# Miniprotein binders against q56419, part 225

Target 1, 326 residues: q56419
Amino acid sequence: MEGRTLEEVQEEVFKRHGVLVPKKELEDLAKALEEAGLLLTEKVEARLKEEEEKLKRERPMRLAGLSYPEGEREARAFLEAFRASYPGEGEEARVLLMPHLEPSRVPEVYGAALAALEKTPPPERIYLVGVAHRPLKEKAAALPVPFQTPFGPALPDLPALQALDALLPFELFNTPLAFREEHSLELPLFFLKGRFPEARVLPLLVARRSPELGEALKVVLRDFPGLLVLAVDLSHVGPRFGDTPLTRTLAEEARRRDLGFLERLAEGEPEAALAFLGANPTRIDGVEVVASLLPLLRERKGKVLAHRLDLEAPTLSAVGAGTLVL
Key: E = the ipSAE of ESMFold2; O = the ipSAE of OpenDDE; V2 = 0.75 times the mean of E and O plus 0.25 times the DockQ between their complexes.

## First folded at step 15 (miniprotein)

Design ij20 (at its last look DockQ between E and O 0.81; V2 from the best seeds 0.72)
Fold by OpenDDE base, look of step 15:
Structure ij20 (fold): chain B 326 residues (1-326), chain A 108 residues (1-108)
Amino acid sequence: as target 1 above (326 residues)
Amino acid sequence: GDLIERLEELAEEVIRYLKEHGEEELAREIEEQIKDIIEALKSGDTESAIEIFTELAETIARVLHRLGAPEELVQKVAILIFSVAKALGMSPRQIYDIAKRFARAIER
């Protein structure tokens, strides 16, 4: 690499392909390239192209054995334990807001989601809308391939995905590499597939607010009925996110923002929920998803089932998580 | 060339499955419809090609569902159908209509 740092290469790959390659992988690749006399950029591009070609067939598990068990039997026991962590009963959901945070951090919040799913008739399809933590070519994207889970593959609803693409002013099937390591879909999908093994899935990512997505989905949902799932976290506060260490005051503000957001959504007032956040000083990550889905959230009354602000002690930071049914 | 190849691939996958399951008459009908689409395309009658293909796509979906075709095959066929639809230059409304018909045909 004549004069480029690993960070510059990482940034370039991120800008071009929407993939954040871990520094360790780049280091290993750089070392291999030094040994092979190849330009790091060419090998990285070739590897990314290979990964993109694989993603035309399936999306493999990335967090199996880390965030959830890989084996089906152990995975079922995992689901039961998470359900047991929430002592309440659920409500039937037409729209489910649930977290995508590491499950072990907020077990009762996922338990509340499972409780809601117990009261929900098995859907034919699940519209799973996650947060893009990596750049997308368009405001939103879909990956129309099977997603691997311990319960078998979550199969895409290709007709419904194609119908959605047809109504959007941009190509929905963009940036497949953004899905490779996106946990905002993988973690919720574990719970959803475990509960509804026969449901087809529409794996969607939102990078930026797209009013067009909400309007298109409103039409699609009429002809292709299903469960809408918003896989979003809430506040992100503390040093990892540019704040001071968590204090009582900062935690109270994060909780106030999270609950105020969720309660307004539960009242069927998504615009009021967004307005309540203003500049979003506590960095609720679900804002762009909610802003995209306004037509589907309006006038729907529901209930907040769970909320937690979870402390990450090593960084003195905290992340909010909630479960809402509409 | 690319469109014809996609149609031929679709035909091969569906016809093979139908013959393996004793649906020889239906396999012949589908083969004839594919030939008619190709002929319409060669003659420049894209409208007729789209019409025949739209009906064929629904028929294929219904038959595969009725026969209990493996989900992997249904997925492969769906990909090919929408690939052909896009290659035919079908409008968003026409593609939406195929999607709707296909989904209904495979409803449980």
Scores: ipSAE 0.610, ipTM 0.850, lowest interface PAE 0.7, mean pLDDT 90
Fold by ESMFold2, look of step 15:
Structure ij20 (fold): chain B 326 residues (1-326), chain A 108 residues (1-108)
Amino acid sequence: as target 1 above (326 residues)
Amino acid sequence: GDLIERLEELAEEVIRYLKEHGEEELAREIEEQIKDIIEALKSGDTESAIEIFTELAETIARVLHRLGAPEELVQKVAILIFSVAKALGMSPRQIYDIAKRFARAIER
């Protein structure tokens, strides 16, 4: 095992089986295992290189047939069913906060986002800001390629992406592989592309809070107007996330934290929203995105359209999701 | 050398499309602007090369929009334009300005 000497292995084998394996045989075995591991590493590296090259040309659907239908006709019916799950009216959004949680778990929350989009003039472009679930080389990243959807490709806004890259103190196009399975972009994009088929997209990921991103986006949005979308989830509570099993008390706290956070954002007070969370005891995952985008959220008033704390009975855990327009 | 090759690649893509759509005079004008950029670079006048290229990038965007160029071509041309801009050593401010001018021209 890793970190033990060959003599220690030899002694352990002798103690357990009564056979003294010569040091040379153990050395030969260790060498063969290292060579096999090296070959596996080379094979994995070659596969990752191939995936990276594919991602430099396009980002294919990963969740078609799992989270949404692959065919366009069925996908459109699916989209309309989600809208019907939210009976209310939306409001025009300049900024939209929506979830990236599995859509079937929170249908009315996605439906509320669709209701907001119905009231929103079709934008030239969408700034789609998700949460990186894989490491990035920098605090944030973009992938300037078409993202495939059942409604056709969502094309990148290359001039706006280049303008953003020019303003950042780091290379924006830095981690293509992080986008390969990133559901925080793919799931919201299904809904956005279905409603705004002509809009170009800036697909952005945040790994760690970046004040530089928010300041740069403030400048870019002035010259390249569009819809800003924060694709984030809220509280994560229960054993799946390192807590005790979900109790009525923990669920009430998670709901209180989610709604208090959203309500302060709706008042145009993003710093107060972050301060309200303190140490973030219910692990709202939107914090890094909101903290990065403060200049775009200040003094923008709006409305919370929907919220659900979704129970995962098998794991005794819950995840919060919400829809906010600003 | 590499910069000149990038300029010629950009020119080839645009000029091929223009000739396919009967825009031979405009194709020649773009060839002349590319030649002027190359001459400015060989003379060490990077400032002039950048100015001519910036106007060329906007002109290309306007023409592609007017001719209803397929989005695939617009995307490829945009990639080449920003590749050239970086190879010219344009500053972040200059790259930002090209991006804004290109976007306004292709959207109009």
Scores: ipSAE 0.770, ipTM 0.911, lowest interface PAE 0.8, mean pLDDT 91
ESMFold2 (binder alone), look of step 15: mean pLDDT 83; pTM 0.815

Design ij21 (at its last look DockQ between E and O 0.81; V2 from the best seeds 0.79)
Fold by OpenDDE base, look of step 15:
Structure ij21 (fold): chain B 326 residues (1-326), chain A 108 residues (1-108)
Amino acid sequence: as target 1 above (326 residues)
Amino acid sequence: GDLIERLEELAEEVIRYLKEHGEEELAREIEEQIKDIIEALKSGDTESAIEIFTELAETIARVLHRLGAPEELVQKVAYLIFDVAKRLGMSPRQIYEIAKRFARAIER
């Protein structure tokens, strides 16, 4: 590497492509490039360009065989088992808040989402709003390509996506590489495609609160009706997130924050929900999504169907997950 | 050059499908409209080109829906329509309108 550190390369790739490449992967690549006599930056750029070109056609499954079955038959059995894990009945959803956490950790929460979807008439389109765990060039982004699932491709609603882009003050179709490994869309989409195989999808990511997105979507939803899905997790507490190991006190605070947030959303008071969190000391994942979608959440009453704070025992950390219908 | 090539690609995809399904008259009408758009562009009459294209896009959407065209084709055609719309320099309002008309035409 002619004078650049791995950290500088990581930062440059991040700035240019909106992808944070793990340092270890960069190290392995640097070693391979040194052996090949190639500059790390040129090969990384070429690989990222190739991946970006592939994402112009489709978004492949990344978590098939890991988080959910790859085969359709096994995937259907997976859906049925998750639905069975929730003993209650759902309600019709116009807005669905559901998790994007590893499904095996919170099966009953996903089961509650499936129960709600059973009571929901098949939508023409699904607005799937996830959390960007990687930087975006803009506050929000969309990827207007098919997303692969075990149930076949989830096809984009290109007209509705283009209508949304037309109303935004920024280019919606930005940072395609941010979608490559983003699980906040892939995991919810498995359940949504399994339930509504004919629905088109608008895969959206939010990195930072965008009031413009909520206002634009409010207009778009009038002309392009559909189901709005917020794919968000709740509290993140413990050592993995910078806290002490999970204690009864910390768990009670996380639950209080999660439930207090969800209950205020269920009352149709999204601003009150955000205000209740304040500085968000338990790191509720969905804050930027909710803050972006305020115009769509106001005055909508609903019901909290499920909540769980799931312990990750190896790290003594916990993540909150919930299902809310509006 | 790129705009004309994309219009020709759109025409080829739609006309091929229509001919395969016995809609030869409609295929000819679409071909003529594409020629008219190209001629308007060559003459510098972008406004006329946008107007003809807007109506054509809706017509294409309606016909593909009516014929039960495969979703893959509908998606490809939609992509080409919006790519052409952007290359034509259509305003956000015009793009929104064409999107709205297209979506209504393929409504289930």
Scores: ipSAE 0.774, ipTM 0.909, lowest interface PAE 0.5, mean pLDDT 91
Fold by ESMFold2, look of step 15:
Structure ij21 (fold): chain B 326 residues (1-326), chain A 108 residues (1-108)
Amino acid sequence: as target 1 above (326 residues)
Amino acid sequence: GDLIERLEELAEEVIRYLKEHGEEELAREIEEQIKDIIEALKSGDTESAIEIFTELAETIARVLHRLGAPEELVQKVAYLIFDVAKRLGMSPRQIYEIAKRFARAIER
């Protein structure tokens, strides 16, 4: 009833249905709906506060039994099947770019990440940087609690997280609810924890590019060495993302944008990679993360191990995923 | 009130573990440092409290590492240390320094 008086509503009902609803009844109905809305709001707020309190202690699995097996034995076999999907060799990574797309859609891309991890000495800690899909109070956030996995809890690196928070001009830990359903951390973490069970984790989300985050991380990584992981997807094209249905031309452009972006990153030229995308016409997901982390990506050369533009037949859309080592 | 409560919680966790592992003298030394921090806070000498706490945090990390403390205890102690550091009003530089010292002590 937005923008209408009760008399206008009454007239509309009468014109449509031939019934004159007394103004008093409309007033009572409006009041009841308002009261019901307040009760729903209070119930939702109470539930969110309850979930926030739980997240202050741990972050539980949300995708076990859906994207990966819940049981440890089955999860181990699942991990090995993904490695087998990429028969090639990896390379040692100081920085790893890997997807957060549903693993079954891009098995060889995750397999390439596992191949890189095989060549990588076990790190003391992993800086896992994902993409926030829910609003953050700041440009970036972290959640300093254990993340549950089928391989046991991934423990937070509390000293490194606190050092990072201390260097930032904003509070890093003030959006715990954004982590509740964040698959951009949970899906890569499954693979990382499976290969590096002893590594502690810095679970980080970027909502908007933050040069301050990159400069702070450069300092923190020097004092708290570890593996930097950019958990990002690439192009998003098709009707699900605001385009016409996926055509060969659109798919070829998306693939070209993905590979051109990755290859410029592999040359140690992250500014050139961003410039190559221009207005980002294929909506590469990793732009805000890469733009935040420029100081950590400059002059770091490496190799693109895998890429796939995964087609979503039901939605006539596609999402790109890649594996890059630096 | 909350700061002193957190300090006492930190002390209880660490001292209990030390006594269980035969480190009675070190447990007493840590107890004395906690008392000194609380006394400094009651006298309004926050600078002294921060100095004592900084040395205490590194000492705790070193001892927990030497004794092979369970990871869950190390996590709880780290949480309390940084909660106390923030409640003490330590500057960003001071918090960064504690984090660096703690990590160095607990990792090697």
Scores: ipSAE 0.794, ipTM 0.923, lowest interface PAE 0.9, mean pLDDT 91
ESMFold2 (binder alone), look of step 15: mean pLDDT 83; pTM 0.823

Design ij22 (at its last look DockQ between E and O 0.90; V2 from the best seeds 0.81)
Fold by ESMFold2, look of step 15:
Structure ij22 (fold): chain B 326 residues (1-326), chain A 108 residues (1-108)
Amino acid sequence: as target 1 above (326 residues)
Amino acid sequence: GDLIERLEELAEEVIRYLKEHGEEELAREIEEQIKDIIEALKSGDTESAIEIFTELAETIARVLHRLGAPEELVQKVAWLIFDVAKRLGMSPRQIYEIAKRFARAIER
């Protein structure tokens, strides 16, 4: 009926059925339909407010039964199986880079992270820095609530989060809905909570590079020591990401960019790591996080423990994942 | 106002826990400190309210740690403390200092 006048509708009804419907009745119907549309938008808005209010109290598991088991016993066995996928030994980490890619796709990369955690003294808290996949109101955000896991709730470190918020030129607690489905926190947290059940967590997201975040975290980490985790993926190549179909040449370039990036980070040279990527032609996911955290990465040497460029066969695309200890 | 309501909620949570654990005298002391904060606010003496509150926040953290309080209670109390601190108009530096004192008091 778009574009039709009420007289045109009235005339059509008369021609088809021999009944002349008064114009007022047609006007009343049009008004009711317009009011129904407004009610639907109000219903959506009310639902979003309800979800936001729920996230002010806790962040529930979203990937249990999909990416990891829901039950604690099964989850514990799952975690140990991933450790077994990496036959090497880890090294103590003050900073850990690990992926947020679906765990079953890169089991040895998560296994390497677990190996590093075995060598790492249990921290009082974990600074878990993921990549925002939904827009944030600011460059970065946190959600200061328990995150549910099969190993129990991962409790927020409220004093450290408040200290961080106090040092930033923007409100840190700014976009609760962005955390609702954020797998870059949930997937690494499963492994971290499984190994450090007593550690509190600072669940942080970066949307855009924030030098202010890095400077503030440098101060906060001095007064509130803990494990810094960069939960980032590496290259994204192929048609899903706007490229031609994955070729051997493109895959080799992605692997070289991933490893060159990680190796320069391992030398304590984060600026050189970013410069090595140039325009970031293979779309390494970790760039905004690393660019935010430069003060925490400079002159900190370490080792690349694992890397995989994982093929997504249905899309002829690939995503890189790595484990780095500093 | 809402600030006084937050202070009274903080008091209720802490005092209830202390009484359940036989700390009646400490519960009375904390109750009196909260009353002193509220009276200072009613008199317009925000500086005194902030000073008393800062020492109270650290004391609460130490007591909860000594008594082995459940982490859920520590979380609720911390939330209330920082909500009150912001409503009192404490500066970023003052909030950072409370955060340091609280964290040091609840750590093992």
Scores: ipSAE 0.740, ipTM 0.901, lowest interface PAE 1.0, mean pLDDT 91
Fold by OpenDDE base, look of step 15:
Structure ij22 (fold): chain B 326 residues (1-326), chain A 108 residues (1-108)
Amino acid sequence: as target 1 above (326 residues)
Amino acid sequence: GDLIERLEELAEEVIRYLKEHGEEELAREIEEQIKDIIEALKSGDTESAIEIFTELAETIARVLHRLGAPEELVQKVAWLIFDVAKRLGMSPRQIYEIAKRFARAIER
């Protein structure tokens, strides 16, 4: 019924099926569908409210058995296999940039992250900053509840979260439903919890660049030291993202953008990294996160450990992923 | 009403745990401090209430850590402490200080 009159619908049914449905029956059906739609909306709203109330207690796994194993034993074997996929050695990280892409697509990139974590002393807390793929009420948000993993719950650092909230000009604990299906936190958290089972976590999402977040975190990190993790992907190119099918030229441009971005970050020049992207024509996912965390990335030198542009063959599209330590 | 109820919930969780672990004297001290906070609030002396609560929050954190309290209890108590702090109308600076003291008290 998208903008069609009842008469037009009646005529179409007659043309297609040779049946003249009385106008009254169509009116009754339209009313019944409208009532059913209202009932469905009320049921959906009630379900969303129930899910929001559940998110006050915990964030359940959504990708267990899909992206990673649900069982702890199988999950540990998964971690070892991913680590084995990266032949290099890691470096100690104070800041770790890692992907949140489907792990099976870029195993060696996650392997590089694990290699870095092997050289990193166990942190008391992990600041895990992901990308909001759903709208947030504010520029950034946190969910101060346990996140379920195969290795047990990742527990929130409530004191550090409250300290951060206190320094922000907006309520940090907003939009809990945005965390329900957000994979940018769940996937990296699997690897982080597997490596550092005793670390508390600050699960943060960025929807829009927030300079306030970076300045607040800079203060908080002095009193509440920990590992900073940027869970971000790089270029998104091809038909799924509005481009032509992947070509050699498009892939070379995506790689150039990804590596140019990561290298400037590795040099301690995050503003130069952002400037290098300009309008971000290859749609690097992590731009708003990096733009929010500038005070924490300045003057920190590091190393790019891995990069991959992974082809999704069914859509002829590709996504960039990288691992950077600072 | 809501603030007093949250203070009482905090007291109940902490005092129950302390009594179960033989810390009866400390449980009584905490109970008295909670009563003093409630009395200060009833009298309109919010400043005194905030001061007593700030010290109490740190004491609770230290004791739970020292006794090796389950992480679930520590998390619940932390949540209640910060909920009470917000309901008391504590400033961002005051909340930050409680957070800092609490984190130090439970440092591994």
Scores: ipSAE 0.807, ipTM 0.919, lowest interface PAE 0.5, mean pLDDT 92
ESMFold2 (binder alone), look of step 15: mean pLDDT 83; pTM 0.821

Design ij23 (at its last look DockQ between E and O 0.37; V2 from the best seeds 0.00; counts 0 for: pae O 2.7 > 1.5)
Fold by OpenDDE base, look of step 15:
Formats: sequence, structure tokens, C-alpha cells
Structure ij23 (fold): chain B 326 residues (1-326), chain A 108 residues (1-108)
Amino acid sequence: as target 1 above (326 residues)
Amino acid sequence: GDLIERLEELAEEVIRYLKEHGEEELAREIEEQIKDIIEALKSGDTESAIEIFTELAETIARVLHRLGAPEDLVQYVAILIFSVAKRLGMSPRQIYEIAKRFARAIER
């Protein structure tokens, strides 16, 4: 009934079905549908509240058996196969940029991340910064609970999370429901927990650029040292993202933007990387994360280990993924 | 109102846990400290309220650690502590010092 009168609905039913439904019966039906809608809304709200209460204790796996194996033995074989897909050697990382795309689409890019992690001494803690694909109440958020993985729970670093919250002008522990289905943390965390089983984790999401986050993390990292991980994808081009089907020209532009972004980051010039993108016409996913972490990326030189623009054939669209070590 | 409500929530969670683990004397001490904080706030003595709260936060952290409190409870209590600290108008530096003390209390 969106925007139609009861009389218009009565006329339409009469035209289609040859039945004149009394106005009173339509009023009763509209009321019943409204009441049913209200009941559904109340039930949904109650369920969301229950899910929010569960997220106070743990974040369960959502992609186990879909994107990665649920069983530990199979999960270890999965890690080994992904590492084998990258023929190169890694470098020690203080900052790791890696994808959060479906692993099967870009195995060698995740393999490059694993190669870097092999050369990295086990950190006490991992600052895992993902992209919020759902709205947050604040510019950034954290979920300070165990994240389930096939390798056991990834435990939060509560002291470091609290220190970070203390330095932020907003409540860091906001919007727990945004973490429930957020893959930008779950997929990278599989690889990170598999490599560093004893590391505590700070699961962070960025929805909008927060310079305050980068400045706060700079202070926290001094007192609570650890590995910084940016879990971000690169260009998103094609019909799924509002473009024409992928062409050679569009793919070349996406690759140029991705590599130009990563290379400037590898030179220790994160502001130049952002400036190079301008209005971000190829929709690089990691822009708001990088913009938030500028104080931590400045003057750090590194290396691009892998890049791929992966075609999603059913939609003629493509997503860029990369691995960068700083 | 929001600050007092958060303090009362903090008190309820901590005192309940302490009583369940036989720490009745400490539960009473914490209850008295919370009352003192509320009274200081009502009188407009925010400085005294911040001082008492800072000591209370450290005490809570040490006791929960000593008792082997579950991580979910420690986390919930920590969130409440920092929520209260922000509402007290503590500077980021002061709140950060509480966080450091809390962290040290959990690591010992």
C-alpha cells in the first residue's frame, strides 16, 4: 500500500480479480498487517538485543566451512596451501597491509602475507584494523571479546584496548552488532591466528577517517608494542560497483591506481598515496583506514610483495588485492 | 544522572562477583568508596571524586586478577571504568594513566 489509498487498492483488486472487497475488510487487513509488522519489528529488535548480549562474551565464526575450513587440521592444510601459492620470500613486517577478500580469489596475495609473517618475530599483540561495511555509531570501533577461529579463540588485549579507548575522544567500544558479520576482520584473523597462536588481538573497524585513531595508536604502540595489520582491499570496478563491464582500459586504470597507491605507501609517503587517488574513482577500499593511520605509516619504507586484480566473471566486475610490508 | 547510573552498574557487577567469591569485606569497602564518589559529585568536589575513583579502579583490577575473574567480566568492568572516567571529565592523559595502572594490575 505504499502511497496508495484504500480506495485505489479496492479498485485494483476489482480490476484484477473481479472481486469488490468491502472497505471495512481492507481496513481490517491493513490493521492486521500493521500489527504483524509491529510484532515482527519487536521480535527483530528482541533478537538483535539477544545477539548483542551474546557479543559481550564472544564473536563466533561466520565463514567457517565457507571461506575456510572449520576443523583445525584442515585449517592448517589450508594455510600451507596458501603459503605454497606464493613462490617468493617474505620480509619482516612492522606494518602489514593485506586483503580481506574471499581467500580463494587471491590465494597468492594471502600467500605473500604468510611469507611476510614467517619472517616476522611473534608479536605479543596484533592491531587488526579492518573496514566497516556497516554503519558505526562512531568513526571507529572495537569489539573487546574473543574471536573464534579454527585454531582456538583469538583473545583480546584488554589493557591495550583500554589504553586506546582512554586516548580517544569517543567511546571505542561501540556498535557491537557491526562486528557480527564483518568479514574484514574474520578472514585476515584466520591467517594471523594460524601463524601467531599466542598473540593477543585488538580487533578494530574504521567507518570514516579518524586522525584521532592514528595519533592515539601511536601513543599506545609505544607502551604496548605489536604488529599493525591493515586488512583492506583495493579497487572495486565493474557493474557491481556502478561501472560498465570490465574492459582492458578499466582494468589497466584499476591496476594503475592500486599499484600507485601501494608504491607510495612503500616509499613512506601515505599522504602522497591518498593524494594520488584524488576522488578515488576506482573505489579503493582501504582509503579511510590509511587516512586514519597516517602517523604510523609516515617515513616507513617497505615493499609490495603481491598484487592481483581478480575478475568476478558472473558480474564482469573486479576487485584489487595487495600485500605490502613496512 | 548518566554518570551515577554507570557508577551504580559498576558497583553492582563488582560487588556481586566479590560476594560470590567470599570477599564480603572488600565488597563493603568498594560500596563505601562508590558512595563517597557520589557524595563528592553531589557536593561539586569533582577532584576528590576523580582521586577516589582512580584508586578504586586500580583496586578492582588487582582483585579481579587475584581471584581469576573470567575475561568477559574483566572486560565489562573495564568498559564501565573508562565510561565513568570519561563522564567524570578526566583528561585523556588521566584516563590513560588509569588504563596503564589497570593493565599492570592484570599482568601481575
Scores: ipSAE 0.127, ipTM 0.607, lowest interface PAE 2.7, mean pLDDT 88
Fold by ESMFold2, look of step 15:
Structure ij23 (fold): chain B 326 residues (1-326), chain A 108 residues (1-108)
Amino acid sequence: as target 1 above (326 residues)
Amino acid sequence: GDLIERLEELAEEVIRYLKEHGEEELAREIEEQIKDIIEALKSGDTESAIEIFTELAETIARVLHRLGAPEDLVQYVAILIFSVAKRLGMSPRQIYEIAKRFARAIER
């Protein structure tokens, strides 16, 4: 009924079939169709509200049996295998940059993170800062609930989260649904919880750079010491990311951008690391997180432990991942 | 009001745990502090209510730590404490202070 009146529909049915359908029957049909569409919309909205309420209590595993084993014994063996993929030694981290890319794609990069954690005293808490892949209501968000892992629940550090929220000019606990499928927290958390089973967690997401977050975290970390983890990937190049086909030249550029970025961070020069990227032509994933956390990264020197640009031959695309300790 | 109901819920959870562990004198002291908070609120003295509540929250954290309270209880008590702090209308500075005191007490 594209712009037709009920009378026009009634006339067309009469012309075509010789039957005069009463106007009331056409009105009832139209109302029933509208109500059916509204009911489908209502069901979707109700389901989303139910999911949101569940996320206010806990965040369940979404990738167990897919990216890592579900059982604790198997999960510990998995960690050992990843550590073995990096034969080198780590260094103590006050700040750790690690990927959130599928672990099997970059095993030595995750292994390097485990090597760093071996040299790191168990922290009271972990500030886990990932990248929001769904829109947030604000520049950043947290979800103050247990995150399930094969090693038991990763409990939230509720006092530290409340202290952080108190210092921000926006509500930190603002978008529970954004955490439902957020692998940038779940994948790193598996490794972190496996190594530090008693540490509490601040599960944080950044959607857009927030200087306010960095300034607030600088204060909170002083009063609530812990391990700061930037759970970010590096370059994203090729057709899967809306790019030209991946060539040797583009791959070399992506590696150069990744390593130049990491090396400048390792020198304690996060502003220079961001400036090095310019318009970010290889789409390094971590820029919004680094830009938010400048006060925590300045003058903190360290070392790049691992890097891989993971090539996807079928899609002619690649993603960079690295491990940096500061 | 709803604030008083949250305070009484917090008190019930903590007092039940204390009595189960033979800490009846502490349970009585906490119950009296809750009554003092409620009296301050009824008299319109929100500032006194906030001060007493801040001391109470730290005391609860210290006692739960000393008694080796299970993590699930500590988490639930923390949820109730910050729910009450919000309903009291505590300033950002006051919320930050109660968070520091709670964290230091539960960790030591």
Scores: ipSAE 0.759, ipTM 0.912, lowest interface PAE 1.0, mean pLDDT 91
ESMFold2 (binder alone), look of step 15: mean pLDDT 83; pTM 0.826

